VHH binders against o26223. Designs and how they scored, part 167

Target 1, 191 residues: o26223
Amino acid sequence: MKLLWTSQHIKVTVHIDGKVSKMDVLEAIKTRRSIRKYQDREVPEELIDKILDAAMCGPSAVDERPWHFIVVRNREMLEKIPEVHPYGAMVKDAPVAIIVCCDSSLEKIPGFWVQDCSIASQNILLAAHSLGLGAVWTGVYPLEDRVEGIRRLFSIPEHVIPFSVIPLGYPAENPGTRDLFDPDRIHLEKW
Below, E stands for the ipSAE of ESMFold2; O stands for the ipSAE of OpenDDE; V2 stands for 0.75 times the mean of E and O plus 0.25 times the DockQ between their complexes.

## First folded at step 9 (VHH)

Design y51 (framework vhh_7nfr_2)
Fold by ESMFold2-Fast, scan of step 9:
Structure y51 (fold): chain B 191 residues (1-191), chain A 124 residues (1-124)
Amino acid sequence: as target 1 above (191 residues)
Amino acid sequence: QVQLQESGGGLVQPGGSLRLSCAASGFTFSEYYMSWVRQAPGEGREWVSSISYSGGYTYYADSVKGRFTIARDNVKNTLYLLMDSLKSDDTAVYYCAKHIYSGFPETQDAFDIWGQGTQVTVSS
């Protein structure tokens, strides 16, 4: 069977080959892995739009939704990210990266923007995985040198804080499965 | 022939110092993040420290901050770990590890090449 995702301007067809035609939410959460090797293939704009829509659907403290996103496809800009983000070497090989930012002027309750941007970052990873893409969260905040490096590179205003850089693409690696359930971390009714 | 070879381990008294070295060959050493990872008897692997390809950025586990210093020599293709004020809890096999790419240093998925390890024993 084939699964077809459609938009006004692009059609994406996935051949199933005995795999489930649809990944349920629990399966997506359990099977998502960090992907740092990408195929030399463009990611359609439609898929980026779907990912960003999902990113903005996260819960946000007092509904402040402080998220802003920079989509980077320009090869020269992607190649400069490792110069200011030491753990971003894989970004130069990705077809696209998303920079998750917080507009501090939208913050209604102090400090919760970190949780808000973490939720947006995780939704990007899960949405990418559900669409057959691979991605990895590379940390920017709270490391001051990385924050300022990314700010300068992408002309980010001083009231906006770059939080994470997420390269993504079609995966060129397939990490094995994980079973991380640890019942010793669950306490019933008291510690 | 990609290889990492550690040296410098040994027996030392609490409060003592050791310098570990890791000789790299078979890849462009100056293009990769490098890390030290340790494993104590009966424990899992614990990330200790990482250094950027240029040496401009260094990272440390909370347990070793202020006591250990990571350094590299890109001309000699050598990674170092300078260990001061050693504690019994620092007893472990210390591994040199090459990052597959830059990324979260505590993730096993971040490393593609490991050295053979060097034993550090802190005992009186």
Scores: ipSAE 0.000, ipTM 0.126, lowest interface PAE 17.1, mean pLDDT 81
Fold by OpenDDE, second read of step 10:
Structure y51 (fold): chain B 191 residues (1-191), chain A 124 residues (1-124)
Amino acid sequence: as target 1 above (191 residues)
Amino acid sequence: QVQLQESGGGLVQPGGSLRLSCAASGFTFSEYYMSWVRQAPGEGREWVSSISYSGGYTYYADSVKGRFTIARDNVKNTLYLLMDSLKSDDTAVYYCAKHIYSGFPETQDAFDIWGQGTQVTVSS
């Protein structure tokens, strides 16, 4: 039964004065889940722009901001990603993926780029979730086969290191909530 | 069968209180955000309030903030709306709606399942 979306415009009185009451940051963090199933629905460019804006707002070592982003919407390219990424099967079903990369020429302190790109990747996930999208972090670095596979597939220069592939879309699953709090992982003053 | 059924509506005087209930069935209730949406005569649907999975986070329209309280009982698969200090402008059919995804419902696309609605009339 095709739920006939009656065209009745739900006026969400979001205070138009530009402050879209967005999801609380703590709620976004607590309720975010990896989403691997997506609707057959395109993601508006505006949402991707917001997500990328968020991705670039994280801190980086000595403000080096080494990150680059490849936005992939081409179906053929999306379908090829699983060929070089064994745990990236869901990418072929996503309307869009973001590949997070590091430009090593921008690195000021060696090794911190991993933290920088991790922060960027996490911000992508949180932003996506807050916007009603589902996403999952599929690791590329430090697995050499995945790094080289993605590099070749997208003709990424040698000085640029692919770090993660993040498929995004409107969620077609709801994995529910998790309580991950573990007091045994908290140490006061000393181990 | 997935179903939402509202109850608790009625006629009340201005300044009065009502408690709406929404009984959910056919899906895992605790895994979805829930909302109340209302529709006044001749007007479009207006979002009223939303609640997170466990009820830890709640959202309200400015028009009802401070007067209405959304709650849920995941054991009973029931959504509630406590309405205090009711005004004539609160007169509407009130619907409970199931979210497709978590977070604030920015658009009508946020909901996939609706109840039949319950009439609330505030009149002297």
Scores: ipSAE 0.006, ipTM 0.274, lowest interface PAE 10.4, mean pLDDT 89

Design y52 (framework vhh_7nfr_2)
Fold by ESMFold2-Fast, scan of step 9:
Structure y52 (fold): chain B 191 residues (1-191), chain A 124 residues (1-124)
Amino acid sequence: as target 1 above (191 residues)
Amino acid sequence: QVQLQESGGGLVQPGGSLRLSCAASGFTFSEYRMSWVRQAPGEGREWVSSISYSGGYTYYADSVKGRFTIARDNVKNTLYLLMDSLKSDDTAVYYCAKHIYSGFPETQDAFDIWGQGTQVTVSS
């Protein structure tokens, strides 16, 4: 018998655009910006795989990990998203979008799936940025019309709740830096 | 109707060549990573090769690297496996499989659609 399905015996070579990320975690957090303009350039599947691996590494309430992901590359489907999401106009111009969903059957503690899916969404944004991509979080939940629209468009079952739509691609814009540190929001020992 | 249909298997002598084909229908073929998986007599399933949705990235098991070539035609919705320098150890049923997502095929559960399989026998 052979060792089935082991990456130990599989040599995989991935040619990415030649860009090497030297970004540490703090730099990634501080320099990430919402990107809404994308190059007309394919995002390799291997980068999407790395991003989704990062998304699934987030903490979740009682380790429920209720997230599921839909990867959308079909141009016709991407063009239909703005019809059900008013602030999703940029999605039609993105080479790919990830829809973050909650499978409610996996929920172990009521209501915490929102936090779980928020963590997964943020990890997608950070991972994309660290890999040289740009992305933006467009909200779906808790706006019922958007939830219903996305559910119908992608044939999402009733027990699954679409949470966010995250278009991503190689950036075609470079937003300036932001100074967001506010020491007046930090309280020592008591309010 | 979602289906995968393999063809091109047969009996070949050691050192010979075969070209396997897999016709896909009922889904947007150009959007999915595709794989070839084989099952030899008396053994479990073994991943052989994968190709990204665009054809830009190809992956091979060490046992077939340099001898097999995976390819796809997104206009014809067809997956190929070009098999050169065939060895007796390559004898197996070869399955075409569609990935659920673009991840690497570490388990059989990574696939949602399987073909019927095509027999390859390498014998003198």
Scores: ipSAE 0.000, ipTM 0.166, lowest interface PAE 12.3, mean pLDDT 83
Fold by OpenDDE, second read of step 10:
Structure y52 (fold): chain B 191 residues (1-191), chain A 124 residues (1-124)
Amino acid sequence: as target 1 above (191 residues)
Amino acid sequence: QVQLQESGGGLVQPGGSLRLSCAASGFTFSEYRMSWVRQAPGEGREWVSSISYSGGYTYYADSVKGRFTIARDNVKNTLYLLMDSLKSDDTAVYYCAKHIYSGFPETQDAFDIWGQGTQVTVSS
């Protein structure tokens, strides 16, 4: 599926209570929640492109950029993911999922790909939220059963490691916001 | 105003055919999965068929597989149900329903908008 990269500067507007506003980065970070219920509404390809663009903007070790993305819209495949991912039940309810993978052949320094793919995954979540979508990070790596399950399901080569599955859609729930700031976790100069 | 309006019901003999239509308004029709649900006299509502927002996927209850065909025209904002080889057991009020969630199963809580229904009677 060739992603049509449209260079159109789509204004990231979040529709909150009928108002379309541009969400700043701090707001996106602070207000983002895991969303596991989705409207029966198609996610436009343009939004997916924007999300993937954001996913590729994160830093990586020595700029190795080891990430690959599988965009899944096929209903049958979405419905099969929970069979190999016990905590991926919500994937079957999503109109689309992104599978983040690492191509190990692109690694320049061993082991940093986990950080690289984590950054990419988080950027997907933040971008989705800023665009008025809901998403959740479902971990695949480092659980071997999940890794192998996803690998087989999507015929992923051995040198490519599935890292996360991220279902996305227009949210059908509002879990509210959380204050997770904990000053006890901050240490000045020394532990 | 959000609305679904069914039409095309009627009296038909066993083995006959009907075509139901559902006209949608007040929402972006092409973005939502749609379903047909029926209710026979004295019985609960039964899911019949669903179609994805793009029309790429169709689903059928076992009771209607091979006989019914669901379709949609997103330009006309219309849902269809082609019913062939009708049986007496197909007698029911047929409702068009809009989905809330993109997942299965097609339970009653999966729908937020319903039509008024159209009566289908299969009788000799």
Scores: ipSAE 0.006, ipTM 0.285, lowest interface PAE 10.6, mean pLDDT 88

Design y53 (framework vhh_7nfr_2)
Fold by ESMFold2-Fast, scan of step 9:
Structure y53 (fold): chain B 191 residues (1-191), chain A 124 residues (1-124)
Amino acid sequence: as target 1 above (191 residues)
Amino acid sequence: QVQLQESGGGLVQPGGSLRLSCAASGFTFSERWMSWVRQAPGEGREWVSSISYSGGYTYYADSVKGRFTIARDNVKNTLYLLMDSLKSDDTAVYYCAKHIYSGFPETQDAFDIWGQGTQVTVSS
C-alpha cells in the first residue's frame, strides 16, 4: 500500500492548545539554521502535515504547482540515502525526511519547476523551524548521479525528478544566529 | 584494494598539448565521480576538473576552462585529461582522485584515494 497525497489529505485544522510561542515571519527567517543533529524522538504526523501545507503555499510559475512529496520514516530506507547522496549522512539519524519532487507532466513553462521546487524546499525549512523542529536542505538536482540514485531507491517514475532531500527532527544542536546584512549589496536606482 | 595510476605527463612548450591517463582498479569505476587535482612546486593543491560516473556532467576550474577536457572510458576503467594551449602556470604534478561518494565533491577532502601523480612541465 502506497500513501497517495492530494490537497484533500493536506488539511491542517488542529492547533496546539495552551502556551503559544510567538515567532513572527522575520524572526523565523533570521533565526533559521541548518540542523544536522536530531533527537531520537518521533515527529508527529500533524506537524509533517503542517509543513507540507506550507510547502504547497509558495508562489509557482504560471501556477503550475509541479511538486510531489515523498515522506520517508522507514529506518532502512533512510539509512540508504547516504549511499547515493554524499552530504546526506545526517539523514540516517533523522526520524523523517521529505523528498521534494517535480512531476514534469505538470510543467507549463520550461525550466521554472526548479524555482518552484526551491520555494517549496525553503518553505519546508521555515515551517519546520517555526514549529520547533530542525531541518537541512540537501541538494539532489541538478546532479544526475544523485537524481538517478534517489529515483532508484524510492521507485520514482522517469517523468518525475527528485529535487531535494530534507531530513527533519527535534534539534540536538543549537547553532548561533547570524547577522548577514550587507548594505554594499544594495544599489539605489541603478547599479 | 583500490589503485590509481597516472601517465602521460612530460615536458612541453607553451601552447603545446598533452593527454593524461589514469588507470583505475579495485572498485566499480562506473559508479564513481572522478577528478583531476594538481600541485605546483611550493603551492597547495588546486582542483582542476571533475566528471560524473556517467560522463554526463563535467566541471572545470576557471583557470583551465576552454583549454582542458576531462573524459572517461567506463569499459577500460580509465580517466583522461586532454590539455590544450598549455601555459607555464600549468606546470604541476597532476593527480587522479577517486571521490569518497557517488556525487560531485563539495570540498577538497571528498577524495579518499589519490594516485602517485604525473609531472607536467611547461617550459621553453
Scores: ipSAE 0.000, ipTM 0.130, lowest interface PAE 16.3, mean pLDDT 81
Fold by OpenDDE, second read of step 10:
Structure y53 (fold): chain B 191 residues (1-191), chain A 124 residues (1-124)
Amino acid sequence: as target 1 above (191 residues)
Amino acid sequence: QVQLQESGGGLVQPGGSLRLSCAASGFTFSERWMSWVRQAPGEGREWVSSISYSGGYTYYADSVKGRFTIARDNVKNTLYLLMDSLKSDDTAVYYCAKHIYSGFPETQDAFDIWGQGTQVTVSS
């Protein structure tokens, strides 16, 4: 079977430095919502740095810190993500997206990287919210079609596993707050 | 059960048009890239066209570019191939194929599910 493959050069920026926000953590947690509509407004690099700093502050198994972050601002690339992620439609409308990845070569204990990257992803969401941005966690792992799609799109090495895609921007919607507390889910001393 | 079923093939004269359909079942159609692949008598399988989840990206073999149009209806779980300006060289069995992974197919290993195919014959 003859196939013609064309590749494009992708410009990506990896950030590893930043400062943490001083916002009240409980407020951030309780009021955070998934935001899928964004203003036509750029997100300053300073805010992204702060978000990424927060992303790297979470615990990891045996302090393995397996995470990597791809910061995507290129419009063409943002527009391509929805085509390899069926629930990533909002990414094309965001001024920036962060792709959270795991470098498997950094794993000290197999399998805990999922928790590690989850914590990093959640910290991204919370930090973004605390900074006045909206974001949403779009899952990539463990769905192989999405993992491979993102891998190919961003030329991610085989030993690196894309975990999540998180578009960010100034919110253009206000979904309100939810009360998700459920005392029936709390068990004292025993089930 | 995962299934693809092609239809719409037939005999047409050169310069004619056909519309192929592929009905998908047993999987979430809207979450899979889809392709058309054809096989002429005595020849190997030839990739024809591919389409992304929402149809935002389409790809065509050089041999059919400008003449064929791939489309999909995710509500109807149906893949289409509109074939215009058909040539004798387009004579083949046309297969619908489901992608394993999102993205442009590089090899035949990109597909895990195939239809039974529909015969297209272009002849005077």
Scores: ipSAE 0.228, ipTM 0.623, lowest interface PAE 2.1, mean pLDDT 91

Design y54 (framework vhh_7nfr_2; at its last look DockQ between E and O 0.01; V2 from the best seeds 0.00; counts 0 for: pae E 11.6 > 2, placed apart)
Fold by ESMFold2-Fast, scan of step 9:
Structure y54 (fold): chain B 191 residues (1-191), chain A 124 residues (1-124)
Amino acid sequence: as target 1 above (191 residues)
Amino acid sequence: QVQLQESGGGLVQPGGSLRLSCAASGFTFSEKWMSWVRQAPGEGREWVSSISYSGGYTYYADSVKGRFTIARDNVKNTLYLLMDSLKSDDTAVYYCAKHIYSGFPETQDAFDIWGQGTQVTVSS
C-alpha cells in the first residue's frame, strides 16, 4: 500500500520471516487444508522456485522423474482455466497456478507416471503450506475432456499429459483442522 | 563481511537521467530480493522499488512508475536503479537494501542490511 515508510504513515503488517517457528513434517501434513480463497497479493518467484524444488524431490518409479511444470501468472490465461475445468473456478482468483505435467517420453514403466505426478502434486501442496501459502489440487487426468482442454489452452504437445492444476496464493480463508484418524482402516497382521 | 555500497549519485537537471549502482558482498546476492529506498531532506524513508532474486519480478512506487527501472546483475553482484525524467521531488539520499524475506516490503523491517546511501540532487 501507499504511504509505506513515511514519517507519519508507516504501514504495519505481520512479518514472520526471521521469527518463524518452522512446522515439522508431521504437523505440516496434518494441518494442510485445501485453500480456494486467496488474497489479492503476488506470490514471489522465490517461493514458487522452492515449491517446485520440493515437487521434484519426490520418489518416482525406477527414477523416471517424468514431471514438467507450467507456471501460470497471466490473469487472462488463469481466467480461461474454468472454461475447460468445471471444478477450477477458484483458479480465476489465484495469483498463480502450477500445471503438473507428465512428459511421456521420460516414462520407463508404463502407467506409473500417474503415481509420480501425484507425489509431485502432494509435495507442491505441502511445500506451499509450509511457506505460509494455500493451494488446492484440481484434477485433470484421467478426464479426457479436461486433458484436451488444458493441452489446447497452454499449447501442450501430444507427448505431454497435463495431470493437475494447482492454484496457490496467500490464504484468504482459514478452515479448521480435521481429525481424520480412523483405526478401522488399520489391519494388524492380516486383513 | 556483509556490505552494500551505493554509487552513481550526483547533481542533475530536471528531465535528466541517472544510473545508480549498488555493489553487494559478503552474502549470496543471487538468493536475495533487493530494494531501493530513498530519504528526502526533512522527510521519512520512502520505498522506491524492489526486484526478485532472479530479476523476473519488479515492484515500483507509484511516484516512480514509468520513469525508473530496477535491474540486477547476479554475475557482478550489482543492483541498479535507472532513473529517467528526473523531477525535483526525486531529490533524496538513495539506499540499497537487502531483504530478509522475499516479496513486497510492506515495512522497513523487511530489510536487515542497508547501504550508506548516495545523494541525488535534481535542480537547475
Scores: ipSAE 0.000, ipTM 0.159, lowest interface PAE 13.9, mean pLDDT 83
Fold by ESMFold2, look of step 12:
Structure y54 (fold): chain B 191 residues (1-191), chain A 124 residues (1-124)
Amino acid sequence: as target 1 above (191 residues)
Amino acid sequence: QVQLQESGGGLVQPGGSLRLSCAASGFTFSEKWMSWVRQAPGEGREWVSSISYSGGYTYYADSVKGRFTIARDNVKNTLYLLMDSLKSDDTAVYYCAKHIYSGFPETQDAFDIWGQGTQVTVSS
C-alpha cells in the first residue's frame, strides 16, 4: 500500500509490510469492537483477499464449508441495502460490504450451516480488526423479510441463504475497550 | 489540555542509537493508536511508525524497518521510538502523533494532536 502525505504539495510513498506482532490472539479478540462509522477511504483489494482467506479458515460441521461471499463495492447497491435491511443503515456509508451466504447444496448435516456461517462472519471481523479496519456484523438470517430482501437485491438463488451483511472500512470512530467478563455466566459441572 | 511532549533527541554519529520518548496527558492513552512522524529540513512530514493501542500491531516505513522499534508503556502513558543504526538521512524533527481512529494512517489527517517535536541530528 502506498502512503500519500499532502501538505504543501509534497508526496511520500512507502510500502507497508502489514506484519502483526506482540498481540496474542486473546488480546485481538478482546479489543475488537463493532464499528459503524467509516472514513471516506477505499479498502484495497489485497486486504479483502486476506479477510476472506481468514473467513474460510474456520471450522465447519463435518468440514462441509457451506459459505460463499459476495463483495459489494458498488455505491448504488450499497445504498439500496438499507431499503431492504433497515438495521444495516451504516452500510450505505461503507466503502465495501461482505455478504456471508450459505449454499445449502454444500450442507452435509442439515441446520449446522448457521454455526458455520457465524464462525466465518466472526473471522471476518477479527481479520478486519487485525488489518486496521473496522467492521460490524448486521444480522440477516433468521429474519425472513431481511433474507428475502437481500436475496432479491443481489439475485441470490433459492438454495443460497444470505446470513449476514458486514460493512467494513477504515474506522471513523473509536468506542474503546470493554470489560465484558461475567462470572455469573459460568456454570461448573451443571447448570 | 491534550498534550504530547517528545524528548530524547540529540546529536549522534552514524551507526549510533537514540531512544525517543513521548509523554502523553489529557486523554486515555491506552485506547489510542500512536505514531511517529518526522520532518527533514525543507521536506514534508514523513510517516515513520505506528503502534496499536495494546502494542499488538506495529508498522514501519520501509526506510526505517529493521533499525527502528516502536513501543509503548500504557502504565506510564509513554510512547517510545528506539532508533538503531542511524544514518544521515534520519536527521529530522521527530513528532509524536495521536490517531483520531484506529488503523493505518494514510494521510496526515489521520492525526488530531501533535507534539512539539524533538531534533535528531546524525552527523560525522
Scores: ipSAE 0.000, ipTM 0.157, lowest interface PAE 11.6, mean pLDDT 85
Fold by OpenDDE, second read of step 10:
Structure y54 (fold): chain B 191 residues (1-191), chain A 124 residues (1-124)
Amino acid sequence: as target 1 above (191 residues)
Amino acid sequence: QVQLQESGGGLVQPGGSLRLSCAASGFTFSEKWMSWVRQAPGEGREWVSSISYSGGYTYYADSVKGRFTIARDNVKNTLYLLMDSLKSDDTAVYYCAKHIYSGFPETQDAFDIWGQGTQVTVSS
């Protein structure tokens, strides 16, 4: 019996005017979209602080919290990122970008840092969205050329691994919402 | 298999022009920085020019600046070197090279894939 889940069209009212509408967590998750166009508007430091706070609230393996964050507002640096990231073109148009990194010296269990930094990155996206900002996750790790490009550009030490670049800004686009629920991906008790 | 193949070399007179091409295969060309490196007889390898993914950044050795133009066509997976005002000291084998990492090639180990090279001879 295929349970026909009626896709309730959640009308995401994108308040263009930067008013922080309180989104519940499910709304934030379901309505979040990658935003690659930004207004010519600065993002207040307060919002970045909130986003970074959220980024650090995720779980990590054995509570290792290996993440570091580089906040980039310098226009010249933002403009350089696309040259070392082939899919980072939108970064040059953003007023700010956050680079999520892992300090390998903080790892307690090898390899889980990818999950840790992924959680941090996703929290950045969700927090940004909940605050009326648009963001996109541009992957750096595990592509070595991007990792090294970002490393060199920002003088990141060898023991620190750049993981993602996340440009943020007030949205200048509205991609709409997608229903990504797929019941065929759900298995009960066994595959 | 990852491959670079240079073409377009030849004999030209001083002041002449050549266009070199490098056909890339076996990797995502548009996601790699590319460079030209040359080697004259009896000399070491000399970096000539580099280009970023989309061609937004180009770099030139002082010896070729203003005379050479690096370009790329990511649809055709081809790297180019336009050489104008050629001089006798431009005589060399010209190699196409793929970057390991994005960014300016600071050292010779910046490249992992090389073409076979194409001979450029500038002589009266």
Scores: ipSAE 0.671, ipTM 0.847, lowest interface PAE 0.8, mean pLDDT 92
ESMFold2 (binder alone), look of step 12: mean pLDDT 86; pTM 0.869
OpenDDE, look of step 12: ipSAE 0.058; ipTM 0.523

Design y55 (framework vhh_7nfr_2)
Fold by OpenDDE, second read of step 10:
Structure y55 (fold): chain B 191 residues (1-191), chain A 124 residues (1-124)
Amino acid sequence: as target 1 above (191 residues)
Amino acid sequence: QVQLQESGGGLVQPGGSLRLSCAASGFTFREYWMSWVRQAPGEGREWVSSISYSGGYTYYADSVKGRFTIARDNVKNTLYLLMDSLKSDDTAVYYCAKHIYSGFPETQDAFDIWGQGTQVTVSS
């Protein structure tokens, strides 16, 4: 018997038994999508720890490891982030967000911190995905208004630069997968 | 044993109110989405409402939107349906259903456990 349903609702099929299937690294990379809708479900601290561990495993210039992480669970603070981040609307709906920052005092070579924090941010996304969570990279740096907004909101020192805000949670959307391979972007030996 | 048991149905006049309850046992209630589905005589099953783990997300059929409220008590392992402004067309057997997966139930396969149902009759 076919049930009568309304078509206007979120189409999500997510396993809720808490079993995290093993995902190989290529699968994680290829199947990862930005997730901006989240379930009404808390993210265990254990998963956040795993994600942060992964975030710190990336390479950095001259091993400078300039990154710091602010873990935000406070609802009021989450709700304030969109006020200073125009494209951060989904943050208010997430159970948790990670703010990736650079401590400039740790920088050994100028400018490479952007790459370092990018790697950390991407590792957060991949780790989250592999753990059955959804996340999205919302850019803060290098947009001055966002940088200063986040700085003020979280009382971040001047020598520390907020880089990205990454809301994450159990996904309440399934955007599917896409093939982004483009052979036209590959050059052999010369351009 | 995993079980859902509905209660609270009855006969009411148009414009009246009822509160249905569904007692859950045999599984971790708070870890699952829950839904109400109804079946009128001679008709197929119609989805009525769904609720997320802690109630942060609720969904309603257009036919009941603004009149019905789905809620849950995870301490009591109980699902509720508050029905206000009842109409004759609301007459049906109301079933409680457990989700297999999170999210809006698109098909009947979204559910693995059903209650026995409770009769709601709206008549003058």
Scores: ipSAE 0.019, ipTM 0.325, lowest interface PAE 6.4, mean pLDDT 89
Fold by ESMFold2-Fast, scan of step 9:
Structure y55 (fold): chain B 191 residues (1-191), chain A 124 residues (1-124)
Amino acid sequence: as target 1 above (191 residues)
Amino acid sequence: QVQLQESGGGLVQPGGSLRLSCAASGFTFREYWMSWVRQAPGEGREWVSSISYSGGYTYYADSVKGRFTIARDNVKNTLYLLMDSLKSDDTAVYYCAKHIYSGFPETQDAFDIWGQGTQVTVSS
């Protein structure tokens, strides 16, 4: 049975608990790492709702917002993802995964849905990190075999394109911090 | 303690064939996806092929599709690459690689463990 929560209910819960992210936006961006090992601990539905709310707040070409999301908690289904996605082995050990999809019928400008779904995927990763969770982006589109594999596994209609699979959970690893700033990639006024 | 050792490279004429092997030790080989990656002199590394832990799923770079076959023997802990219809463009050092959980197998970021490599030279 499904329990129903709204963004309004989540908002009230956040105000009552005072459990808001303590990270500055820049800190969250700079410290987010791909997490592939998870604790044997369920992620509350309230946190998934917050993550998906953040995903839908991304910019999209001409406000087309073509994204749809599948939330997978069923262990049997999570265990089948590695069969159709070679780099999805960690998904079977995650408590939950989000599949980011594009509904092509919502596309207003041809081709921009890829960028839209990439933005939604990054927002999922950042939101998860800000809430104390770990996640990793795993690519589906544009690899045709993975697209069809995921489509068949989750009964996704032909006009909907699975873009990415993002397993997430409470992290069981800490890969540390990276310093990625490279001034040689910054050109002033001209190349 | 994780080790990957490639063998089977050598000099071959265009249109010839070679069979590369990679002996794996120090980890439970049967539980990991494995790949072959190559590097030609003066070039970057190029992903060639990947195989699932069971051998049920295989993936190939467009440059080698229909010519190369990846295979594994989980009893012997050995990965293979059967190379047919070899071209001069296939000249490279071939590396055996153990997967990490990356979204794109075609990138070098997809692999955490590399072997020492085996040289393949295709010359007329």
Scores: ipSAE 0.000, ipTM 0.162, lowest interface PAE 15.0, mean pLDDT 82

